# Designs tried in a protein design chat: VH-VL binders against f9uss8. Part 11

Target 1, 221 residues: f9uss8
Amino acid sequence: MVLTDIEYLLSYLEAHHVPTIKKKRHTYLTYHGLAEHYTYVLKDGIIKNSIILQDGREYNLSYIAKPDVISLLRDEVSRSTDQPFNVRIESEYATFYQVNRVAFWKYVNSTPELQNYVKNYYRKKLSENILRLQRMVMNGKKGAICAFIYSLVDLFGRKVNEGILIDFVVTNDDIAGFCGISSRSSVNRMLKELRTDGVITVKNHKFIIQDVSYLLDQIAN
Key: E = the ipSAE of ESMFold2; O = the ipSAE of ESMFold2 at other seeds; V2 = 0.75 times the mean of E and O plus 0.25 times the DockQ between their complexes.

## First folded at step 4 (VH-VL)

Design ab13 (framework fv_adalimumab_6cr1)
Fold by ESMFold2-Fast, scan of step 4:
Structure ab13 (fold): chain C 221 residues (1-221), chain A 121 residues (1-121), chain B 107 residues (1-107)
Amino acid sequence: as target 1 above (221 residues)
Amino acid sequence: EVQLVESGGGLVQPGRSLRLSCAASGFTFDDYTMHWVRQAPGKGLEWVSAISWEGGSTDYADSVEGRFTISRDNAKNSLYLQMNSLRAEDTAVYYCAKVTDYFEYYYMDVWGQGTLVTVSS
Amino acid sequence: DIQMTQSPSSLSASVGDRVTITCRASQGISNYLAWYQQKPGKAPKLLIYAASTLQSGVPSRFSGSGSGTDFTLTISSLQPEDVATYYCQKYNSYPYTFGQGTKVEIK
């Protein structure tokens, strides 16, 4: 049996009894304090990554809903503790391996599977960020919202009688932050139009996508 | 500034009807689900009813189902509660409340000051 | 209907004391729980949502915890302005249900 890169990493961390921490919903796992000495690997749960801008605004980068390393921006020799990222827990709880930073990079440097994981990680993150920028700047605000909602299908999508259920609660503030929209009321207005046009509906705080082709059309595919 | 102002409360006889109004300002009213919550004198909070942003979906507490009707006029930024077949146990301060998000089910972040309804002979 | 039960119904504590209020749902509601503060003669004010997230402008001495069926509101150091009745409320589905309230008073 062949393990994926991430499955190999998780197996390695379990075999070496790496300690875990458990965080409750809407608390933050920061890259300061304990994070200064550790690389965190999501074992279970859903998190949201964001950047804090100099003026205090938050710009949302991604949801992570499957096991993955949270960030690889800090190398084994850097002393800097001023990473700009926030990590907020979105599920009822999230569990993380706390891997000593030096030990993490020792594992990577000694293990070809983990080296491939790291190379693929950077490639994938860079590619995802470029595609996000492309969609957002080309499609305007409504197109950005459509592209964002469609991106939730891969993470949280489940087929139901009414369409595709996004089985996760996404707030208008989160949507505004993902789409670079300064106004929560602007997001509400555009979501209202999508509901009026029969593109989406909402049940139990969750979106149901009724017209997937509309969303795809708005992102110029 | 987001504001909700209730009106229409007063003294009413059992078995009769009364209509409450809530005037909304400072936000895009027609994007939000709105609620009515009541509180009997000296008692706790009781959720009464909710209406979706477009007015097409409504829900009611069992105690008022079939007697009360929630409605809205988005052109006037107004929420209403039509109360029919009033009973003594309907005596309460009635609050209108806005949810934090447009979702059909969500927590309430802004409340009006309330309007007192007294059902007494 | 999902019932929300608070404990205690009332409590008296001194300024600076740690105060704990519990709320139990008769069925699982995940983290779809809010806490409200109501001072005499005033409308309720949102304190906490999603069981543990502090509303903007609410003092850091307030905190919430729990998931599923058991929830707690904690005031780490009670202040005179905290004298009020506190309500938990589920919002995962209709009908919305409030707890019966916990009256917090000094002395």
Scores: ipSAE 0.000, ipTM 0.441, lowest interface PAE 12.9, mean pLDDT 83

Design ab14 (framework fv_adalimumab_6cr1; at its last look DockQ between E and O 0.06; V2 from the best seeds 0.00; counts 0 for: pae O 15.8 > 2, placed apart)
Fold by ESMFold2, look of step 5:
Structure ab14 (fold): chain C 221 residues (1-221), chain A 121 residues (1-121), chain B 107 residues (1-107)
Amino acid sequence: as target 1 above (221 residues)
Amino acid sequence: EVQLVESGGGLVQPGRSLRLSCAASGFTFDDYTMHWVRQAPGKGLEWVSAISWEGGSTDYADSVEGRFTISRDNAKNSLYLQMNSLRAEDTAVYYCAKVSDLWEYYYMDVWGQGTLVTVSS
Amino acid sequence: DIQMTQSPSSLSASVGDRVTITCRASQGISNYLAWYQQKPGKAPKLLIYAASTLQSGVPSRFSGSGSGTDFTLTISSLQPEDVATYYCQKYNSVPYTFGQGTKVEIK
């Protein structure tokens, strides 16, 4: 049978008895700028990548909601061991494979299937970063929020009778951090506008999208 | 200064009706979800009802559903509770409460001082 | 419906004591849990929301912890003005149920 790149990686780690660790909601796996000698691979759970801005706010970069390597910004010969961003657990728990950074790259360099995973990983991350830049620099605040909510459909979307449920709680603070908006109050006002226009509703703290095409139209800024 | 002032409480016989009012000031009333919470004399808090900021979504505790109606008039900064078919177990101090500016959360950061409703012959 | 059970129903402690109040949900409610303080003859006052976030103006001796089903309110050093009844409340979904309350007294 043919495995996807990530399925191959996970099977490889299991076959080599790579240990796992488990972290609780709102604790950190890694912190921006701290030395780290492990490569972590998400087995299950949801995490959020962020950095600390000069004024102390967290600026949110992305979610990882499916198995994937947390970061490959360094190879086995890199001289910096500093983590590029904070990694916070957003699910009730998350489980990670914990493998020594040098050992991980030794596995990759000896295994063509893992080399393919790494190439596809970099291509995917580059594409995601380009789209994130578009969200932040080419839209007004409302357009940025719409683009962000739309991005959640692929990560957490599930069809229900009322529309598309975003099956994950995203707070106004989180949205503010993803969209570069200074206040929860500003986010709340724009979400109320979307609700008034029939684009979204909220039930049990989760968004239900009632008009996804409207979200797309708002990012054409 | 944020203030909530309840009124309309009093003594009423079982089976009768009563309408409570809550006058809001010091904040943009139509930005907030509002609640009614009651407390029988010497007893704990019991959530009664909630209404969304626009008035389009209402929720009720099972003990009052079908008998009580929550409403709001955003032009008058006022919250209402229409209580029909009153029973002795509805005797309580009734509080109105304001939710934080995070409309997706239903915890109450500002409370009124309450109005007493007594249902007795 | 999710039941909220507080323990103990009442307690008595000395000034300076560490006081712990628990609240248990019959099903998971994530961190959608608030704590309120009600002094005799007064309206309730919000202390903590999101299980552990301290409301503005609340003394730092109050803290909250927990997630899922088990939650704790802690008063690190009980003061005379802390004589009150404390309530937890879930708000993850309708109904927004309160616990039955914990009365705290000074012995």
Scores: ipSAE 0.000, ipTM 0.534, lowest interface PAE 12.0, mean pLDDT 85
Fold by ESMFold2 at other seeds, look of step 5:
Structure ab14 (fold): chain C 221 residues (1-221), chain A 121 residues (1-121), chain B 107 residues (1-107)
Amino acid sequence: as target 1 above (221 residues)
Amino acid sequence: EVQLVESGGGLVQPGRSLRLSCAASGFTFDDYTMHWVRQAPGKGLEWVSAISWEGGSTDYADSVEGRFTISRDNAKNSLYLQMNSLRAEDTAVYYCAKVSDLWEYYYMDVWGQGTLVTVSS
Amino acid sequence: DIQMTQSPSSLSASVGDRVTITCRASQGISNYLAWYQQKPGKAPKLLIYAASTLQSGVPSRFSGSGSGTDFTLTISSLQPEDVATYYCQKYNSVPYTFGQGTKVEIK
């Protein structure tokens, strides 16, 4: 009764004995443009959504780091749909409920609480995507990198003696993909500038933010 | 001009140890992840190991894990591979290689000339 | 672990021929694929990264394509100096595995 939308969905799937699958780091759950007959719900772990651009670069859309449905972008009555994104596991392992697409929508259509989850899911995803596009369009390359690093605080941030640890490994290739930067050397150069200026440091492949105000100044109006 | 020069190869008996060195010049060594790659005579390339720019993260191929240790000394611009419990199948030319990215195990854009390790009685 | 399979293992072609080498990953690796050339007696040399991006100084007759699991290196007009063994390598995750190589010869 007091459950959040996602807690309700997870409890519902457990009660109906929906099977789970487990995938390891840097394997793919789904691929952009290939047919898929399942809806996946993240149970635990971290994933990254992306698409492949015409030039072969990977355009990264978002992380999903909390339980959530991976994608609901296609028609509720079709047995299969083209996947809108590549979904790669970024944690050591990730576990997903694997639900037949038709069955998933039958669950939703028979259950008002799941209908509310779906409505709120679409509103949340639209808002997130609008904000992502605005940050990307409104900033130069350095500003985009600063905005991206700052956005990781909510997802992975943890206070430590040296500053705010981003307790997750994010590669320069991933940063290039999130920021729409085709030159990896530009990403490297800008990260080196931030490090030299005392804004960030890197330990064990993880960022530690030492000057949050600098990041905010690069993205503030 | 980026240069990598390997040394320390030679003939060694099975079960023994050997330490390879790679001297780096022409770039800021401390900012780059480094790799070891080997090639048995007449065979293909095999990735062996990688080490992060500060030395805090290491990765190994299954074939060498537990026997080889990669390390670096950033003050000396040097990369090392400690090779313990050597086997005949470890016979190869060993290359050190530099990544193109400061913080990632990317593709290798600069390679050394290689040093031959022969494991034979 | 993701396996990388190249084909063919060797080929012979005439100067001016179009040469195609394929590389297949056992699981998807997006575009995290590099191609290397190794001439006899030399260290490997990077040709292509990100599946299709030509490294600086590499002749334009070399090109790469593909994503996901299937990748291709193409030499549009084979030259005598292209006699070498070619390797693909994935770098999406550890281990950074190479294909077994493709030897290209002039007939």
Scores: ipSAE 0.000, ipTM 0.468, lowest interface PAE 13.6, mean pLDDT 84
Fold by ESMFold2-Fast, scan of step 4:
Structure ab14 (fold): chain C 221 residues (1-221), chain A 121 residues (1-121), chain B 107 residues (1-107)
Amino acid sequence: as target 1 above (221 residues)
Amino acid sequence: EVQLVESGGGLVQPGRSLRLSCAASGFTFDDYTMHWVRQAPGKGLEWVSAISWEGGSTDYADSVEGRFTISRDNAKNSLYLQMNSLRAEDTAVYYCAKVSDLWEYYYMDVWGQGTLVTVSS
Amino acid sequence: DIQMTQSPSSLSASVGDRVTITCRASQGISNYLAWYQQKPGKAPKLLIYAASTLQSGVPSRFSGSGSGTDFTLTISSLQPEDVATYYCQKYNSVPYTFGQGTKVEIK
């Protein structure tokens, strides 16, 4: 009956015939540092946001698996017009509204519902980033991996007989990037330990969490 | 020992079709993403196509998208490349290649010896 | 699409020389870079993955370095059996593009 903030945004973009772009799995929508005049809104699909620092290290910031604006870090008057993140497609296809940045902010400024969406967006993203910082700083490497795996439950979790299936393939490199771990071999070693201890298992390249309480214990501090 | 053996190459006329096969042995075939890579005479390597372990996801280079179809038969430990609407620029040695890591799809640790496809004018 | 530029196209060096080959990505690819060796008439062989990790059985005279956009393959002491064409390859995203190759010959 009543639209959520994101449902309102999507209906507004559709009603105004905003162009869409469709991208295939493991291609990039945009790159960190690329000068573009667009705000992208995920219509369907799964994407990964990342940055690559000047020393070459990749930090993975988020998966987005539900419709949402990819980033609101650029306003219409910012000196920097560069995209803040690399955006890679992780589902078979992803579809985006491709909104001119100036036009996006014009829509927001003229629409109370969109102003509410933006306010709630910033609040949600700030909270998520605080939790990410806590994970990376306070839990150590193994705790960071455990916290990351647990975070996948909300996005991709499905209950199965063996436990909780994470219905998405996550690579060791992706885990290293999400956890700020410089070595893929360190990630692989810690995942092998979790498998040996019966905390997780693997089926068709996807994790099954067998001992949820273990993961929670590692991130409880 | 891990081994990949390509077959099905040969001389074909422009506009026709050819199907390449790759027979895999010595590893759990259905656990690994597989690739086709080609090399035109005197030229460098060009990635052509990839297929996920389960066969559900496929990727293609722009040069072959819509003309080539990658497929696999996990029960037969076989990889295929169906090549339609062949052009002179498709003339190349075609390599079958296996990824090295179940968790990382894209670098290739084992390569077949290749099969030559010649598309004559 | 991310472009891979490899240099030089060819080089000649003496046995025992230090040889350096470079590979540049037009956008950051972190460490998702592999190096391959292809000897005349043979299939390519994986030398290095994750920019700097040697594949099992590859001689220690081979090393890789770099991250982000700029990468280097080094042969610390060139041997006669190292005559080959060397290719870099990005694998962070589709397409899994190879560099153009560097032909290494003995003087």
Scores: ipSAE 0.491, ipTM 0.815, lowest interface PAE 3.5, mean pLDDT 88
ESMFold2 (binder alone), look of step 5: mean pLDDT 92; pTM 0.941
ESMFold2, look of step 17: ipSAE 0.000; ipTM 0.489
ESMFold2 (binder alone), look of step 17: mean pLDDT 92; pTM 0.942
ESMFold2 at other seeds, look of step 17: ipSAE 0.000; ipTM 0.466

Design ab15 (framework fv_adalimumab_6cr1)
Fold by ESMFold2-Fast, scan of step 4:
Structure ab15 (fold): chain C 221 residues (1-221), chain A 120 residues (1-120), chain B 107 residues (1-107)
Amino acid sequence: as target 1 above (221 residues)
Amino acid sequence: EVQLVESGGGLVQPGRSLRLSCAASGFTFDDYTMHWVRQAPGKGLEWVSAISWEGGSTDYADSVEGRFTISRDNAKNSLYLQMNSLRAEDTAVYYCAKVSDFWEYYMDVWGQGTLVTVSS
Amino acid sequence: DIQMTQSPSSLSASVGDRVTITCRASQGISNYLAWYQQKPGKAPKLLIYAASTLQSGVPSRFSGSGSGTDFTLTISSLQPEDVATYYCQKYNSVPYTFGQGTKVEIK
């Protein structure tokens, strides 16, 4: 039986008795100074990574809804201790392994399986960011919204008789932040257009994708 | 001519539930994001919740997340706030407010407010 | 979350005085700022949006300025009917946070 990269990491953290921390919805994982000594690994829950733009708008980078390392941009000896983004809890609670940063990198440096996890992590994050940039630049605002909605299928998608239910309440503010759109009202207007065209509908405050092919057509030419 | 009228407020015991309603008239209700804003006696305004024009997107202040549910019935031109697990700190006048237009989320029309008292 | 801080918390001035109220956001919010007036026992009334645009029907003695993090509401010549609490509110993104309010009274 071969463990996935993340399963291997989780088993390693459990075997070494790494402590966990639990955080409530809409609180931030990291506080100034206190979290700089740790690498966090999501055990349970849903989080959102974001940055604050120059004009005060929130630019959202990703949801993480499955166990994964939150960030590997800070190493054990780096002089720079600032994280490039904010981590906010989106589920009712989220639980994290709180790994001493020096110990984490010592584990990685001495363990080939963890080295592979880290290499795959960087490769995956780079690829995701390149694809995100391509979608934003190539597809315009409506295409960006379509690409974003489609990206939710992997995280929250569940097949229902009407289409694909996105089993998570995604706010229009979050959509604006993921798509680089300055106004929630602009998002609302484009969502109204998609709903009028039969591409999406809403049930219990959650989107149902009725026309997946339309979304895919908007992501490319 | 644009009017918002709240109802459903009253005295309620801690831990119980209460549902507020807001009746809208004089505008195309289903084209606008709607808000609930509260004000504790003698204190400032606190944004509570918002719901998109179609009802598919909802937002809450951290203080009420998980306890309050905003909803709307566009066929009835009505906005609702379901308040569960009420606390003394939820005592306030609750205002229904309309966003100004599709491009901006400032509140141009407010209801008269309905008082909710959570006590003994 | 972005914090909204008003200054002063209260002020007392004479009829005809120029009154300035300040609102500060802990992070940039561009011009997505509104000002509201709340008279005792009444619902709030929108005065200004987009930091500097007067709502229809609002007297011209009210004006707003600022961008980014620092904003001001000015009453060029205070009138008795201006006795109220004034609130700023960010609306660039959730949450739509209000400042704590500034109470304006006549001496």
Scores: ipSAE 0.000, ipTM 0.413, lowest interface PAE 18.2, mean pLDDT 83

Design ab16 (framework fv_adalimumab_6cr1)
Fold by ESMFold2-Fast, scan of step 4:
Structure ab16 (fold): chain C 221 residues (1-221), chain A 122 residues (1-122), chain B 107 residues (1-107)
Amino acid sequence: as target 1 above (221 residues)
Amino acid sequence: EVQLVESGGGLVQPGRSLRLSCAASGFTFDDYTMHWVRQAPGKGLEWVSAISWEGGSTDYADSVEGRFTISRDNAKNSLYLQMNSLRAEDTAVYYCAKVYSDFWEYYYMDVWGQGTLVTVSS
Amino acid sequence: DIQMTQSPSSLSASVGDRVTITCRASQGISNYLAWYQQKPGKAPKLLIYAASTLQSGVPSRFSGSGSGTDFTLTISSLQPEDVATYYCQKYNSVPYTFGQGTKVEIK
């Protein structure tokens, strides 16, 4: 059977009776400094990864809305990372496979398919982070917002009559945190501009992207 | 720190006028829609009026339409409510409130002042 | 105009109890509904908007649900600091009407 790497991982975890846990909206699965013996794999739900900056601001790193390993920064022997992530539940509930960290790496080391998954995971995450840095640093604040909105297409995008619906409520505070913008007012002003220009609209507190080409043009520069 | 401070309340006779002020600080005042909400003693909340970020559009509850006027001075970070032809039923604590986000043109209120009491009595 | 009706008007519950408050609109308002908490002697505070989205800083024991005409605010595991009057508010269109409020007290 031809499965994606993540589909293979999920079927493996289910077949081997790996326990799951279920967490409620706006609770934390993990946070900085927590002693953790588990590798978590998102089975269902939406989460947000973030760090707290030295000045107390929250910098948002990613939403994860599709099944995936939450983090592979801690392997079976590694004791430290430069800056660990906070993981908050954003959907009503999220369900995770809770895999003993040592057992997870034994599974990987004994299974060629899982070795391939881990290799591709690191490659994908490195590429995504480089692209995120490139877009945000090169494009300025408006470009960062356009890049962020476009990134939501893959996670939450759904074709509707008016354009592409982003089927998730994203707050201005979250946008500010994803884009490294210190002011909600700056975010608000730039979003108003995009709406006035017909690039986006809003229905039931969710974005509809009406002009995808505009967003892409802002990112490409 | 985002703050809203109301002033101008007090005792006033029926049929007369009163002007309330709200001083805003800690945010970019001219980016946000502002509201007035009132609460009669021992009663629930009643929405009174709203004004857009630039002052170009205003809305009023039916109970005050034609009698009250909402306005703003963005240079002074101030919101006003001019109350004319006051009635006993206008007696209430009047709150100044800020919209969470003006981007969506949705009028839910994320920050509230402490309120100022208006008593209309003879 | 659209009428907003809350039930119950008041309730008493014990610490740790699950509390449910309902709000009904006389016509459909989609998900344009907010919930506010007002503690005695204080100004109201935003809890929830878009019917189900928690405002930043609001404890996770608060949740909202519903769409159209029927909406619910739930407090799982009621705490002493939750003693307050709770208000729903429609904001799909003028007027931005509040419900009459539900007073929550500890037994």
Scores: ipSAE 0.000, ipTM 0.449, lowest interface PAE 12.9, mean pLDDT 83

Design ab2 (framework fv_adalimumab_6cr1)
Fold by ESMFold2-Fast, scan of step 4:
Formats: structure tokens, sequence, C-alpha cells
Structure ab2 (fold): chain C 221 residues (1-221), chain A 121 residues (1-121), chain B 107 residues (1-107)
């Protein structure tokens, strides 16, 4: 049996008896700017990473819906350093390994499999962020919303008779934050246009992508 | 009525600079990626540059990269093309164009009438 | 960079004739192709996008087909007002390259 990089990390943390914590929906695991000495690894659940911009807007960075390290942006050595993101729980509960940051990097530096995980993590996250920036910045506001909705297919998509169900409730405020749109009414107007044109529909507060080809056609490179 | 009106064209000597403007009306300017396209006398269309709706991303044709700068002022509903180090081969009618309303971000559904730039000694 | 080549460069036909113009991409561009009409002394106008979707207000005698590398614009019954140069354009990625154009004239 060969373990994936993330499966290896999880088994390593379990073997070393790393403590876990459990948080409920719409509470925060940590805050942007909070001084803390932990690295968190999502064991189960769904979370949202965000930052608060200078003008007070929340800029949403990512959903994480599969086990993974939440962030590796902080250094290996400083005793105390500020958390780079707000981390909010989006599922009913989420469970995390809570690893001392210095100890985490000591594990990585002593284990070739974990070094490979870290290299692959940075490569994947950089590629995902470049693709996200390309889709949203080049597509205009309506294009950004369409690209964002389609991006949810990988995390929450499930094929149904009507199209692709996004099996997760995403609010208009969250969409505004992911797309960098300052006006809630602009998001509402654009979503109404997509519904009117038969591109998407809403059932039980969840999107169904009815015209997958329409959304696909605007995603370039 | 959706309109794009270019201005700023004229006769200019090689090596000098010129700035083109495009005034937009009849649509929400800050929702759309904008393009500059040129056409040399008796020749075909050539894409020159594009700028995203918020102004944060720009693209250029290889022939103008490093010499031309596209910019926009969303408060004034205006698009600009700063042309530096002009060459005889830059002689063309320059069109301002808007991307389509159907979420496809690189084809152009509305065009201005164009402004002629002549680079000659 | 992907090259866009149109054929023919020029054609002359009679009113009521079926006219076909071909556009070829040097590499695959899926259906990210638009067709434009430019009448003498005027700015271009969008006719077709996504290779085959007719722009609102464009007469039904215009149609587009193709995918990947080979595309065709068809005018089923040529009218006097159709005298123009027609351009294809790729828009899948930078650069957003145009074909060299096909001039359509009436005999």
Amino acid sequence: as target 1 above (221 residues)
Amino acid sequence: EVQLVESGGGLVQPGRSLRLSCAASGFTFDDYTMHWVRQAPGKGLEWVSAISWEGGSTDYADSVEGRFTISRDNAKNSLYLQMNSLRAEDTAVYYCAKVSDFFEYYYMDVWGQGTLVTVSS
Amino acid sequence: DIQMTQSPSSLSASVGDRVTITCRASQGISNYLAWYQQKPGKAPKLLIYAASTLQSGVPSRFSGSGSGTDFTLTISSLQPEDVATYYCQKYNSVPYTFGQGTKVEIK
C-alpha cells in the first residue's frame, strides 16, 4: 500500500500523538495578526481562509475541504509570529491537529517524505493561486463570478440529472469576498442574470450548474 | 446607446510619444475588459493590448511590449494608450473595443470609430 | 504564438450566391473563435462568437462552424450589403490574433 503525501503526514502526526482540537460552524480557529506558535493541519471538515483589507473588506483566499496543512507561510524559527489568515469553520464541525510550529519544522527537516510533501504543497498552492488570479482578473466582474462558481466543482461538485450540484451553501457575501467585488448588489444582479439565462439555478440554497459548457468556455488557460 | 469614441491621433515623428484616449458611454465601464486594436492602411486587424475591468492586469502584443502602456480611469469612463518610441510601422487606425456581455472575455462586441496615428518624418 | 490563416484572400460572387470563408489556426483553439465584418471606411462589427453562435441582430444567412483548428463562415445568400472584409479572431489566450482578412465583392 503506497500512502499519498497527505496520508503520510496524517499518519506521522497520529504516530507522534499530536493533539487535536474541534471547532464548530462559524467560529474562528485563528485570526489574521494573532501571535501564535502553532501550525494547524485540517483532519476533517471545511474551512475558509481570509484576510481583512485596509478598507475593511474581507478578501477570501480559499476553501479547504480535504485534509491539508492550512498554511506554511510562517518561518521555522521565530518563537512567536503573527498568523497570516483568518480561519473560519464552514462545516458543522472541523477537527485540526495543533502542532507546535518549531516542532512541525523539526519533523519536516528530519523526514524525506515530509520534505516532499512541503515541496509539492508550495508548488500546488502557487499554481492554484496563479490560475485563480488569471481567471478572476482577466474575466471582468461577471467572468470572475462565473470562474469562481466553476472552481467550486473540484471541492463540492456532484453530478445530478439537472447538471452539476455544488453541494455547499455559498453566500453572496462570500462570493463578493472571493471575487474582490465591493458591492453586494453587483453580485446579486450578476447572479440573477445567470439564473435568467439558464446558466445556473438554485435548489435548497445550493447552486446547480445547468450550462456547464457556458462556464467552461470562459475559462482560458 | 453604447458608444466608444477614440481621440488623440495625429501626425508624430519617429521616436516620439503620443497618448490615445477612448471615452465610453452607455454601459457600466468598470465591468469590462477593454482592448486596443490597430489597422495599418490597406492591411488587416492587429490586436495591440488589453486591460482587465479593475485595471490590475494588462497584456500586450510582442510588437509593442515595453513601448506602449494601456491604462484606464474608471471614474472618468476612459481608456488610454500611452505610445512611446514610435516607429513608422506603428502607423495605423487605432480602435478601442469592449469585450462581450456574455462572459467571454477576449472577443469584442462594441468598437469605436478609430483614430488615425501617422508616424512619419 | 498561434497563427491564423484565412482562405481565400479575396472573392467575387453574385447576389444570391452561397459564400464560404475558411479560417485555420496553427494549433488547437477549441471553439474560441469569433468572426467580424468590416465594411469599407467603417469599424469592424461582431458577427459570430464561440465559432458558431450568431450575435444578436445579425441576419440568419450568416453561420459559423468548426472547432479545433478549422473553421468556416458561410453566407447562404449573398446580399449587396454584405460587401466587406471578414476577419476571424482567436481568443483562447494571449495574443488575441486576427486572420489576415477575406475581401468579399459582388460581380
Scores: ipSAE 0.000, ipTM 0.411, lowest interface PAE 17.9, mean pLDDT 83

Design ab3 (framework fv_adalimumab_6cr1)
Fold by ESMFold2-Fast, scan of step 4:
Structure ab3 (fold): chain C 221 residues (1-221), chain A 121 residues (1-121), chain B 107 residues (1-107)
Amino acid sequence: as target 1 above (221 residues)
Amino acid sequence: EVQLVESGGGLVQPGRSLRLSCAASGFTFDDYTMHWVRQAPGKGLEWVSAISWEGGSTDYADSVEGRFTISRDNAKNSLYLQMNSLRAEDTAVYYCAKVSDYWEYYYMDVWGQGTLVTVSS
Amino acid sequence: DIQMTQSPSSLSASVGDRVTITCRASQGISNYLAWYQQKPGKAPKLLIYAASTLQSGVPSRFSGSGSGTDFTLTISSLQPEDVATYYCQKYNSVPYTFGQGTKVEIK
């Protein structure tokens, strides 16, 4: 039996008695610009990472809903650097390993399995970011919203009688932040259009995707 | 068109109980999180409590936790605040407020006119 | 709990003046900040949400800016009907705390 890269990382952190921290819904683990010397690894829960743009708008970068490192953008050797993202808890609670940054990179550099995890992490994040940028630039605001909703299938999707349930409440502000749209009302208007066209419906404040092919068609250009 | 109307306020002795009501109209009441906010005479706004659209999640300010209970009856389009063990510092105008969008659990876009609660001997 | 501090507590300005009110959170709240206007004897009215987005029907002379911990409400050209107390409110997490308010009066 072979552990996945992330399973290996989690077992390694547990075996070395790395401390954990638990945070409740809509509190912040850390924020962009805070001087900290930790690398955080999500053990359980759902988080959102974001930055604040020059004009004060929040730009949302990702949800993380499975165990993973929050960010690997900080270098291996500097004594302290500012945190790159705001990290907000989206589940009722989230639990994190709180790893000294220098110690984290020492673990990685001494462990082939962890080096493989880091290599795959960077490849995955680079590929995802290029694809996201392409879809946002090429397909306009509606295409960006369609791409975003479709991305939620992998994170929160489950099959139900009516279609694909996105089993997570996503706000119009969060959607605006993910899609680079300056107005919550613009998001709401486009979501109403998708509902009117039978592409999505809403049950208990959660999306049900009724026409996944429509979303893919909006992204494919 | 959207309207919230509070009732149930009045003069009450310290240590007693009072129940406030808020009647909602002009929107689909059971789609929205609802709030109670109070304002003591000559003072600022203080958030008191919130209840989710289905009634399953409630939150309270530390100052009222254990003494106040928020509830709702979606069939009657009504929000309630049961206030027990009242103190002089609970004297305030109590406002009912609706959250903005059913996708958001946050800011308050519609407010009632308020009902005055005076706790005095 | 995150504390919300407004400055100044009160101000007096002339009609047509640019007025700036500040709100500071003791910890980061991203852009989850709303501004409310309360006229004497009336319920509060939502002016701005998401730190900078104007509520429908609010005059364009009102604007909001800021993110993280520091926020401002600006009235570009003060009018007589703008006499009111203004409140900021965080809504990123419970408790949904208000600032203490800033009273705006005309000279």
Scores: ipSAE 0.000, ipTM 0.449, lowest interface PAE 13.9, mean pLDDT 84

